# VHH binders against Interferon-induced very large GTPase 1 (GVINP1), part 13

Target 1, 242 residues: Interferon-induced very large GTPase 1 (GVINP1), of Homo sapiens (Human) (q7z2y8r1479to1720)
Amino acid sequence: DKRLFVLSILGLQSSGKSTVLNALFGLQFTVSAGKCTQGAYMQLLKVEETFTEELGFDFVLAVDTEGLRAPEHSNKSKDRDNELVTFVIGLANLTLINIFGENPSEMQDILQIVVQAFLRMKQVKIFPSCLFVHQNVGEATATDQTMDGRRRLEQKLDEMAAIAAEQEQCLDVTCFSDVIRFDVNTHVYYFAHLWDGNPPMAPPNPRYSHNVQQLKSRILMTATQESRGNIMKISDVKSRVQ

## First folded at step 3 (VHH)

Design q29 (framework vhh_7ubx_2)
Fold by ESMFold2-Fast, scan of step 3:
Structure q29 (fold): chain B 242 residues (1-242), chain A 121 residues (1-121)
Amino acid sequence: as target 1 above (242 residues)
Amino acid sequence: QVQLVESGGGLVQPGGSLRLSCAASGFTFSDYAMTWVRQAPGKGPEWIATIRSGGSTMRDDSTKGRFTISRDNAKNTLYLQMTSLKPEDTALYYCAKDIVEWLSGTPFDYRGPGTQVTVSS
């Protein structure tokens, strides 16, 4: 039985999740090995044999959602997205919450969904590990990863946590730090534009590569440390998926 | 060379109180979240509370009414104030650097040797 690191990626439709996966691992997706379960597309990525001892796992299971929808027009759509988010966070060793661009409304939509899921998991004593990735931001923001950007995210997370707590009648929750073990100063990454113009004619932005390298280092460090304790086996995932 | 040294444990009667301390060195204490974890005899480790670099806290529901986590950045010290102690609180208490996930998440960066708390008559 082979050792498996499960990485889940959440984001609104068109958030560039597949680009991040390819950049992070340098491993190509094998479409023929993919399957959809409960609205999540799962792709098994093999770690080169020369690195399996160093990393402590043999495969990465990349779990991608079909694209979360903005919670605008339907309670049924919200219920589906909430179920999907709860499933993929619960399956993962680490969840990346991918936010594309700096549109406040789009950010609020994804944060509302994930904070509600985290709050529900807190009630059953599951504390998911997560990292926030802001893609397609200005170079200054991506280069400096400024305290102002982090403060705005923290304010929005606190706002969403308070709203979710009121809806779920959790009187002991007043801010996001009451919901999940998270530090905005160390668990948020800002990514510059992928291209210096419009693809395919534009060259890739080298600063995007640097941003990816930082995130990749954090993910691999987390995966390596997990392998010393509670890394999953492939048989474990079969049981959890069905 | 991260060093964490816990102290303040001991024997206490049910209903009593204890204050645990964790002296930290070898890193910029104010930049990191700090966590308290305990391990009871014959059981796995249990997360108690985390205090973020900004001072915000997260606590386990089973202890949050009785235990309070705090920090003093000027002294590089983490605290756990325990009240209304019960026999089931008997455990070795550990201080950990950074956010600790015992389920499937981010592991602790470094843990100290622990301080023993025994609640009995």
Scores: ipSAE 0.000, ipTM 0.182, lowest interface PAE 15.0, mean pLDDT 69

Design q3 (from e2 with S27F I28T G53R N59Y; framework vhh_7d4b_2)
Fold by ESMFold2-Fast, scan of step 3:
Structure q3 (fold): chain B 242 residues (1-242), chain A 122 residues (1-122)
Amino acid sequence: as target 1 above (242 residues)
Amino acid sequence: QVQLVESGGGVVQPGRSLRLSCAASGFTFSDYAMGWYRQAPGKQRELVASISRSGGSTYYADSVKGRFTISRDNSKNTMYLQMNSLKPEDTAVYYCARDVYSSGEWLPFDYWGQGTQVTVSS
């Protein structure tokens, strides 16, 4: 009867992930941590009691794919990454695709890995819940959530989907929306600030964007709906992490 | 620069008590959640107890609930684990650990000191 929310995080940079966790869940701390058999790092986080009523759950199982590599590194590495991504998405109630900053090459690398994984999941009829988080963007972009930024991401996703479809010989796929149900206006969140207080000696204290309330609402909705069979007890998590 | 130093371990008889201490230096202690892990020979590491940065929230493993109490003194940069009613199965090396989520980084929880041996003789 302890309420557990499973969150998977995909991304190439570690520094942005805890900022997202703090923005989504407020005060939390690690209860258990370790590497699972599939190679992902897993942490069971206890939500501080003052925040559990707002969120509707007591614990978060955070699954991190820090080991994801560039898609062009090697065929073996790419197959391993696709298998790992499929595993963590299948385990999660929600998957966050974390993009840090506005580096075009880093953005392209993570999008390629993600699109290829989703295309493969489409072939086995798995349609995961996912959100894109773009961190460390200019304040104007985060505050106004400009249409230009969203349009560029959509264009890049469509390009990657077309390339992946050609490589996998999937002629029915022409854009990212053909791979999974995706709306750039509702599935992308922008966070401008990494620091609050007196940096650099203080740890990051994320500045909540106006969009955090909406993101929290989506998380609560996801947590209260059926988790698509992802039922896990706290004791099961401890056994798996150990 | 960052250092965690465990102390207070020893050899005790079943039913006795020990208090472990963890002295922290090289970082702002009050900004981080903290925890105690243990590892017995031939077993994987286990989280025993953890405490939020403010001390307002705690967690205990089912095996130690009602017997162990975690606390912290942010003014002294020190965390404690009061262990009562010790059992032979509590025999392990106990490690003080800093919660990496409080630092703004996504990293697995890790050990920071040499650990302190607790042996409960049968």
Scores: ipSAE 0.006, ipTM 0.387, lowest interface PAE 10.3, mean pLDDT 68

Design q30 (framework vhh_8emy_2)
Fold by ESMFold2-Fast, scan of step 3:
Structure q30 (fold): chain B 242 residues (1-242), chain A 122 residues (1-122)
Amino acid sequence: as target 1 above (242 residues)
Amino acid sequence: QVQLQESGGGLVQPGSSLRLSCAASGFTFSDYAMHWVRQAPGKGPEWVSSISRSGSSTNYATSVKGRFSISRDNPSKTLYLQMNSLRPEDSAVYYCAKEGTYEWLHSDFDYRGQGTQVTVSS
């Protein structure tokens, strides 16, 4: 039975999240790919044999939430998205929450669903890890934009946590950091535009490459920590995916 | 500057074989994994096969497994794709890609070469 590090990515229906996932792991060493019953697209990536003992796992399972619909659609769409989000967060060792551009209403709905899922998992003693990735950040005022963005995100997460806690009667939860271990300064990554201009003639943006390397380092650190007790087996994942 | 030059495509009948080549320059070929990716008109790119730095490990898309064989010759800096039992659905422009440079969602600017066209038609 082989050891698996499970990485999930959540976001609205958008090309941006798949771009980040491919940048982190590339297209090499894919052993298997397909959609699970819940609608997530899964890729099994093989770790080179020389690194498996050092890292503590044999494969990475990358889970992309294909089919996640915009929150402004019917209540049926929200219920379906909530089930998918709960499933992939519960499956993952680490979940990346992808935010593309700016849309306060869509951001609020996705954050609400995510916070509610984490709160439900806290009730059953499951403590998932997550990182936030905000893509398509302009370069000209990047420092000012990212600082302002961190404040807005923290406020929204705290607001959503308070609302979810009230609905679930959780008196010990007043902000997002009460739900899971979270620091807006270290758990949020802001990515520059992928291209420095208009593709296909534009060169890659060097800031994007730097952002990818920082996120990749954090993911590997998380994977190494998880390998010391929380790593899954392929048979465990198969039983949960049905 | 990294340069990749694909060749070997053509028009063939179903059931035929073709061997594609990719000549690499501008980087240390033996330090990087290599990939074959294809794209049909109006369709997104599809990963076909990958090979490790030494050539000891290979992977294939389900659609081509058992029919295609990827290989490399590090001294000559050349990547190959042997395609057997070709089907009409294999018709596409085939591109070789260096590890870390390919993007699934932006096919019209993910490639460093012109590609080589394979057409399988009766």
Scores: ipSAE 0.000, ipTM 0.134, lowest interface PAE 16.1, mean pLDDT 69

Design q31 (framework vhh_brivekimig_d4)
Fold by ESMFold2-Fast, scan of step 3:
Structure q31 (fold): chain B 242 residues (1-242), chain A 122 residues (1-122)
Amino acid sequence: as target 1 above (242 residues)
Amino acid sequence: EVQLVESGGGVVQPGGSLRLSCAASGFTFSDYYMSWVRQAPGKGPEWVSSISRSGGSTLYADSVKGRFTISRDNSKNTLYLQMNSLRPEDTALYYCAKDSRVEWELPTFDYSSQGTLVTVSS
């Protein structure tokens, strides 16, 4: 019976998510890929035998959403998005939250759904880890922009957590760190200019490649730590998916 | 069939301004991220700017930050690029591009072969 690490990726930009996934894992070790009934795309990747003992798992299941639709006038699309997000977070050992650009309004929509899903998970005693990935931020004044960005993200997460806690009647939750183990200084990654070079085949610029390797190392560290506890088997995924 | 028609290019002096437009048809414009890509004479394509579906999120290449502004009007299926403080280095053919929605592939753009020419010279 094989051991499985489940990595979920949430975000509004399909092309941005696919670039990160390709950079982290590629498709060369994919043994299975397809769409599940919940509208998520799943890709099963085999870990090289030399690393399976050290990491504590044999396969990575990457779960990607088909994209989240911005809320319109209808609550129907919000309910659908909430169900999908809750499903992929609940399935995962680690969730990557992919954010595109710098505008707070689109960030707020995804953060609201995500924070509420994590709070619902906490109430049923499921404690997945998460990392935030910001795509295509500028490099000029990157330190100032990154520091201000982290502060704003933390403030928004805390606001969303307080609102969700009130809605869900959770008296012990006042900020996002009460919902999930999270440090804005270590669990948020900023990626400069994704499409440098010759689009559509443009490689990541050198700084982006460095950041990808750092993110990959963090993912592997997280996976190794989780494997010392409650690692899933492939049979468990079949039961939870359907 | 996806069609993208760029306009608004021309000849300007350094420090001048131009506004580029891209008229989109053959797809649901509001469902896609849109980008501007440029190609300088004798060089490969360079990504310039991208805008989210709603227009709420924008991104810029470092070379154009603070000088260019991308925007869109979903009611008119039109993408814009406001170019201020133009430099000789901004001389290029400018293309608008529709981002690919393929999850497991590198981003692929659908864009016009013609583009609109921007020349910055004295």
Scores: ipSAE 0.000, ipTM 0.134, lowest interface PAE 17.1, mean pLDDT 67

Design q32 (framework vhh_7d4b_2)
Fold by ESMFold2-Fast, scan of step 3:
Structure q32 (fold): chain B 242 residues (1-242), chain A 122 residues (1-122)
Amino acid sequence: as target 1 above (242 residues)
Amino acid sequence: QVQLVESGGGVVQPGRSLRLSCAASGFTFSDYTMGWYRQAPGKQRELVASISRGGGSTNYADSVKGRFTISRDNSKNTMYLQMNSLKPEDTAVYYCAAEITSWGQTYEYDYWGQGTQVTVSS
């Protein structure tokens, strides 16, 4: 029986999250699992044999959502999104939260749903790991915009955490770092002009390749750490998907 | 801004001890493997010692085993190198490094300090 690391990717519809995963790993796909009843798409990726002992797992199960919808005034749509997010985070050893573009409204929606899900999990003693990926940022100098963007994201996460805590009556939560271990300087990655050429062509921005390598290294370091405590066997996935 | 700042270097006589410190800021220290490298005049940079994220695993160059001890304090974002029984051959600039690894490989992007000079002479 083989060991499995589960990586979930969350984002709004058309957020480019599948492109990021494909670029990061370059792993061989061995199985197409298709869509599950919760609206998630699962892909099984094989880890190269020479790295399985170092990483502590043999396969990566990538869980991708069809995309969360932009704001709708329907309670039924919000309940469905909350159920899907709870499912994919609960399944995962690590969750990537993908933010595409610079629309503040869409950013608030995904952050609110994610923060609420993490807060609910904290109450049942589940402490998932997460990383934020912000794609398609503007032409401003990377240093200046990255610093301002990180500060703004931290403020938004703290706002969402305070609102969620009030709604859930959690008196011990005042900011996002009370919900989950988070450092805005190391858990957020920014990418400018992700794909200006036709895929699978290399990105025209050299800085992008360094950011991809840094994110890849962070994901694999987190995966190695998480696999020690919560590793699944591949046979367990078949039972859960059925 | 990511910074690694070394301190504790100096000039000492053979057989004495020095303790180097590396203060880290601008990143989550506990998520990185940390190491000390050194470069002597006319030689290539070499790994002296490394320490895992949680401090449970250490690695040393053969030339320093039994004399040097690497440690870290994740609550203070600081790494240390205790150097005992110093020899003239230990004379070098010592660099603090935060290493990013994946798939058993070190990528091009590493965080480095500016270095601190250690001179062992009589």
Scores: ipSAE 0.000, ipTM 0.099, lowest interface PAE 19.0, mean pLDDT 67

Design q33 (framework vhh_7z1x_3)
Fold by ESMFold2-Fast, scan of step 3:
Structure q33 (fold): chain B 242 residues (1-242), chain A 122 residues (1-122)
Amino acid sequence: as target 1 above (242 residues)
Amino acid sequence: QVQLVETGGGLVQPGGSLRLSCTASGFTFSNYAMNWVRQAPGKGLEWLSGISRSGGYTSYADSVKGRFTISRDNAKNTLYLQMNSLQPDDTAVYFCARDLEWLSYSGPFDYWGQGTQVTVSS
C-alpha cells in the first residue's frame, strides 16, 4: 500500500489558486484527477522515487476547491461552502489558504470560514497544519507590505478566533494560535508578481521564483514532519472520500 | 550566480541527428530536475523532456517520444538531449531549464539558458 500526503488549497473565486498549484506541481506527472465533492477537485502527483524513503510518502494528493464565492445572503450556499471547507480541511495534512491581493472584505470572508472550520476540527482533536499565501503584492513595496500584511492578517485571525470561540463556547481560545499551530512570521508567504506569461512554462520574474521555492520547501518540510507520525495510505483516502 | 549554457545546435538535414548539451554552474546541479523546452518561429514554448535529479526518471512529450533522449552527467554538471530522426518541424530554439524542486518535473522553471538554434532543412 502506498503512502500519501494530502495537501488542500482554499481560496475565493479568481484568487489565483490554479496559478499557485500549477507553479508548485504542474500537470505532467498527475497520476489521477477528478472531483470528490461539489466544488472540490483532486489531483494525485507521484513523488520522485529517490525521495520517497526520505520524505516518508509516495504520493501527494492535491485537493483544490472550485473557488469559494464571497458570502452573499443565501443560507443554503453558505452552508454548502462551510461543509466543503470543513471536509477539505479535515482530509488534509496541510491546508494552503490563498488570499488574493489586499481586499479586506474577501480576506475576512475566507478567514471566517477557515477559522470556524479549524476550531471545529480542534473540538474533535484534529490538528491540521496551515499556510497562508498572499498573491498580487507589489514588488517595489513588497518588504513593507509583507510586514504590514502579516500584522493585519494576525489581527484578523485573532479576531475571528475569538468570535468563533465565543460562539462555540470555547473559553480557552483567545487567539488563532490557540486553534492550530501558526506563526505569522513563518506560515505566511507573499507572491509579489505572477508569471510574465502562461504558467508553468513562462520565464518567471526572479522574486516570484524565490517565493515559489520558499513555499515548496515549506510544504516539503511540513510533509516530512507529518509523515513521521501521521502517514496515510491510499486505501485510507478512498474510505474518507467515499 | 546561476548559469545555464546550451551548445550543439546547428543546421541538419531531415532524418539527421544532433546532440545538445547544457552546462550548469553556480548551484548544486545534482539537487535539481532539469528540462528541455523549445520555441519554433512564431509559436509558443513547447516542453519536450524532463529528467530527475539522479537521472533515474525521464519523461517526454508525445511529439518527441522515441526520437529524443534526455540524459545527464552530474559529475560534469551537464544535461544532454540526443535528437534523432529530425524533421523540418523540429526547427526551433532549444532551451534547457532548471526545475524548482523534486515534486514535479513539469513545474515552473526558475532559470533558463540563452537557447541554441536548431534548423532542420535541405
Scores: ipSAE 0.000, ipTM 0.181, lowest interface PAE 13.5, mean pLDDT 69

Design q34 (framework vhh_8emy_2)
Fold by ESMFold2-Fast, scan of step 3:
Structure q34 (fold): chain B 242 residues (1-242), chain A 122 residues (1-122)
Amino acid sequence: as target 1 above (242 residues)
Amino acid sequence: QVQLQESGGGLVQPGSSLRLSCAASGFTFSDYWMHWVRQAPGKGPEWVSSISRSGGSTNYATSVKGRFSISRDNPSKTLYLQMNSLRPEDSAVYYCAKDTSVWGSYEPFDYRGQGTQVTVSS
């Protein structure tokens, strides 16, 4: 049985998740791809044999959601999104939470769903690892990775955690760091625009490539550390690729 | 090899303060969440406090929140626990613990030090 590192990406339907996956894994050989019964798109990538011993895994399973529904949808849509988010986070060794652009309302929607999912998981003693990725932000925000931007994200996460905790009667939760181990200074990555112009005619943005390499290095370091404790086997995957 | 060495414990009266220290070596200290865990005689280990890699985020057990303060100095590779308003029920061996994952999982902690004894008694 082969060792598997599961990387999941969550985001709204138009969040640019495919761009992140392609930037991280575009040069890797895909063994199989398809959708599972929960609606997530899965891509199995083979690690080069010379690196398997150093990394501690043989394959990377990249899991991408079909996108979370717009917040105005019905109760059935919300139940589906909650099930999908729970499945994706529960399957993953590491979850990337992809936020596209700087629209506060769209950011609020994804953060609310994610915070509620983490809070529910905390109640059943599941403690997932996550990173936040902000894509398609202004160059000043991406280059500066401003303390003000990080502070605003932390405050928003804390507010959502407090509201969710009240709804679930969790008196021991007052901020997001009570829900999951989170450091806004090290768990958030800001990405500039991929292209300096309209695709496909614009050249790749060098700052975006740099940030992708930093994130990729972080993911690989996390994968190596996780292999010491709890790496998944392919036979352990809870869903099957179509 | 990973090494964690606690110090600063002792015998104090109720209402007193103590500052515990943990000297870390054998790993990149700034890459890991760090924790304080305590164990009272005849009881299992109890998580006390956690601190993020940068020190920007801290968490506390309900029993110590508002009385204890966790901090770290990455350049000196040292973790601290400031304990105020100590109570008899705080009596325990206090252990410094390194997280198993860079991104953290609340359990398990893969390395613990020898511990430092704190006794709060009149």
Scores: ipSAE 0.000, ipTM 0.196, lowest interface PAE 13.3, mean pLDDT 68

Design q35 (framework vhh_7ubx_2)
Fold by ESMFold2-Fast, scan of step 3:
Structure q35 (fold): chain B 242 residues (1-242), chain A 120 residues (1-120)
Amino acid sequence: as target 1 above (242 residues)
Amino acid sequence: QVQLVESGGGLVQPGGSLRLSCAASGFTFSDYWMTWVRQAPGKGPEWIATIRTGGSTMRDDSTKGRFTISRDNAKNTLYLQMTSLKPEDTALYYCAKESIWGGDYTFDYRGPGTQVTVSS
């Protein structure tokens, strides 16, 4: 039975999640894809045989979710989003949280759902890793990776963690890093616009490619560290995705 | 300034138990995640366990049934309770303060370590 690293990606509908996922893995790994449940789609990626011993896994299972719905949608949408988020975080060794745009406050609903899901996981002693990916940011933000933007996100996550902890009666949680391992300087990636202008006339943005390689390196490093702890077998996935 | 000092290591027979301590000073201990790492001669560092500020823990699957990480914020002390020790557990054990600006399992500071030798 082959060893599997599970990577999930969450984001609002039309947030470019598939673009990031394809950029990370499309050219390096053999790809096989299909639907696994409701709004989740799987992409199975084969690790090059020369790296399987070093990494400690044979395949990467990338789970791309149907985008989370806009805040104005019905209460049924909120229930669906909570179920989907809980499922994919629970399945994953690492979850990418895809934010489209520069303002974390505009993403309050998705951050709330995600923080609450991680807090529920903490209570049952499941400790997944997460990374935040900001797409479509200004070039100054992406190239400088300024502390102001990172601090705003951290403040918002801490605020939401404290609120969620009070609602769930978790007296020992005061900030987001009490819920999961999180460092704003290493767990947040900023991606400038994909193009140096508007397609089809513009060439690809070189900084975007650089950021993809950095994120990919962090994912592989995290996967290597996790492979000695909580690695899944392919047979386990067949049971969980039916 | 910042200091971490491990103690409690020694020679123990297979199946034995040891409790390691890490005395911290020079920083607000209760504000930081604390980690135990070990390194056997000729091998790379191996993460064992991390304890968060709220007391929740992350543990390596290969040792989680035998090793327990805990902290006493009033004493600025980190502990590792080790049971059912095996020869494979022979290593230098050190504690580390997590970096708020580093990557996963990245450390600002680490102690000099305490040697654990499991042999009959």
Scores: ipSAE 0.000, ipTM 0.110, lowest interface PAE 18.2, mean pLDDT 68

Design q36 (framework vhh_brivekimig_d4)
Fold by ESMFold2-Fast, scan of step 3:
Structure q36 (fold): chain B 242 residues (1-242), chain A 122 residues (1-122)
Amino acid sequence: as target 1 above (242 residues)
Amino acid sequence: EVQLVESGGGVVQPGGSLRLSCAASGFTFSEYAMSWVRQAPGKGPEWVSSITRSGGSTLYADSVKGRFTISRDNSKNTLYLQMNSLRPEDTALYYCARGVTKWDSLGYFDYSSQGTLVTVSS
């Protein structure tokens, strides 16, 4: 039985998640693709044989959501998004949280849903790994700008964690690092204009293409580290997604 | 049986350093995140630091950032806490725990049995 690494990608509708998925993997490397449940799209990717032993898996299952909707007054919309997010996070070895732009406040909706899902996982002693990816950051890539962005994200995640803990009556949670293993300095990546253009994997500008490949390599290296001991077999996927 | 045994505590003057160790047995150490938790005299437990299963990422309480360093050696099933610039406020029993959860939550502290005493005084 072949070893499978499950990578989930979360983001709001119109946050560029399809662009991220195409930039990371490209359709040309997909051995199968399709919807696995209402609101989720899956792509199975074969790892080149020369890398399978180094990475510790044979295939990558990339799971993308159709887009999380902004919180509405309707409880039905919130329940749907919470169920979908809980499902894809629970399935994944690593979850990429796609944030568009520099200010996390505009992505408050996704942070609220994600933190709530992680807190529910913590209650049943499941500790998923996550990585935040900020796209469309301003062209001035000064260290001070990314540092300020990290501080804002951490403050917002801590705020959301406190709110979620109060709602779930979990008295031992006061900040996001109490919910999952998280360091804002190592689990957040900022990329300027990385997702612009179609297709991102083959833009007219070769420098842009190199940036995409560097991100892909870094994510796979992080995935290898975080998947240790939690790798799935392909046969396991059929039982979980039915 | 999951067992964690802490050592390395002692009496040190303010500004001094100590290195704590935690020897783990009864489980696959390399598959679990690990944490240090402390309990000062007359106070409740306080989470200090956590490290991922690979050692690739670390977390620290604001009170110890820049002074303490958490590390692990998966080949020896051992967790470490290097404590520098110690203050009287760091006086506590230090415990090793499996997972990243604070010790008053859902069972992760159940695996630590004894702790190691750190006293910072003149």
Scores: ipSAE 0.000, ipTM 0.100, lowest interface PAE 20.3, mean pLDDT 66

Design q37 (framework vhh_sonelokimab_d1)
Fold by ESMFold2-Fast, scan of step 3:
Structure q37 (fold): chain B 242 residues (1-242), chain A 122 residues (1-122)
Amino acid sequence: as target 1 above (242 residues)
Amino acid sequence: DVQLVESGGGLVQPGGSLRLSCAASGRTFSDYAVGWFRQAPGKEREFIGAISRSGGYTYYAVSEKGRFTISRDNSKNTLYLQMNSLRPEDTAVYYCAAGSTIEWLPDSYDYWGQGTLVTVSS
């Protein structure tokens, strides 16, 4: 049976997460693709034979979600989003959380659901990894912007973690790093504008390609570390995704 | 505990080539992922590229235009950086670094060399 690394991506509708996922993997490496019962879109990608022994897995299962919506009226919409987020985080070895723009406050509701899901996973002793990806970052003052962005994200995640822990009576949790292994300096990546025109006809921004390669390399490195502890077999996927 | 020593730096004319070496001592080099970084005066350390433990895959940041190539020889405990078509903008102190996994962030590497200066004349 072949070894499988599961990568999930979360984000708001229209946040560009599907474009990032396609740029990372693309259809040329897809063995199969489809939509599961929970509403996530899945793509199975084959790892080149020259890398399978070094990486410790044979396939990557990429799980992309339809963008999450802030509900206007319905408690059912929030319950559906919460179920979807919990499902994809629980399925994944690594979850990418896609943030559009430089300020995480625009994704406050989604960050709350994500933090609560990770806290629930911690309580049942499931320890997935996560990376944050900021889309649509200007390049002129990248260092100052990314430093400020990291600080704001860390403060917001810590605030969400403290609130969630109080509600769940987890007295040993005071910040996000108590919930999962997280370092804002090493687990947050900034992407320049993807296009300098109207997608999909516009050419990609050159810095986007560079950042995609760096993120891809990081994902592969994280996968090698995770694969030693909790790698799935393809037969195991049927139980979790049906 | 790993010690890294860079060599091969010096003055080179624009358009020239230079090969840097990084020698590891004290431990088996093949236990580590290794990379090259550079730092120009007044700037932060910049990632150039990294190579896996086996040498089976490489990752580049600065050398996307094909000017720089990273290789390693585990039998000699040595890392190399081949630099072609050098420009005045390439003037910097070049560092090699070793870590448990490859990374493009400097703070993710555990062991660093002292650096070797490369000056490309104007």
Scores: ipSAE 0.000, ipTM 0.138, lowest interface PAE 15.0, mean pLDDT 68

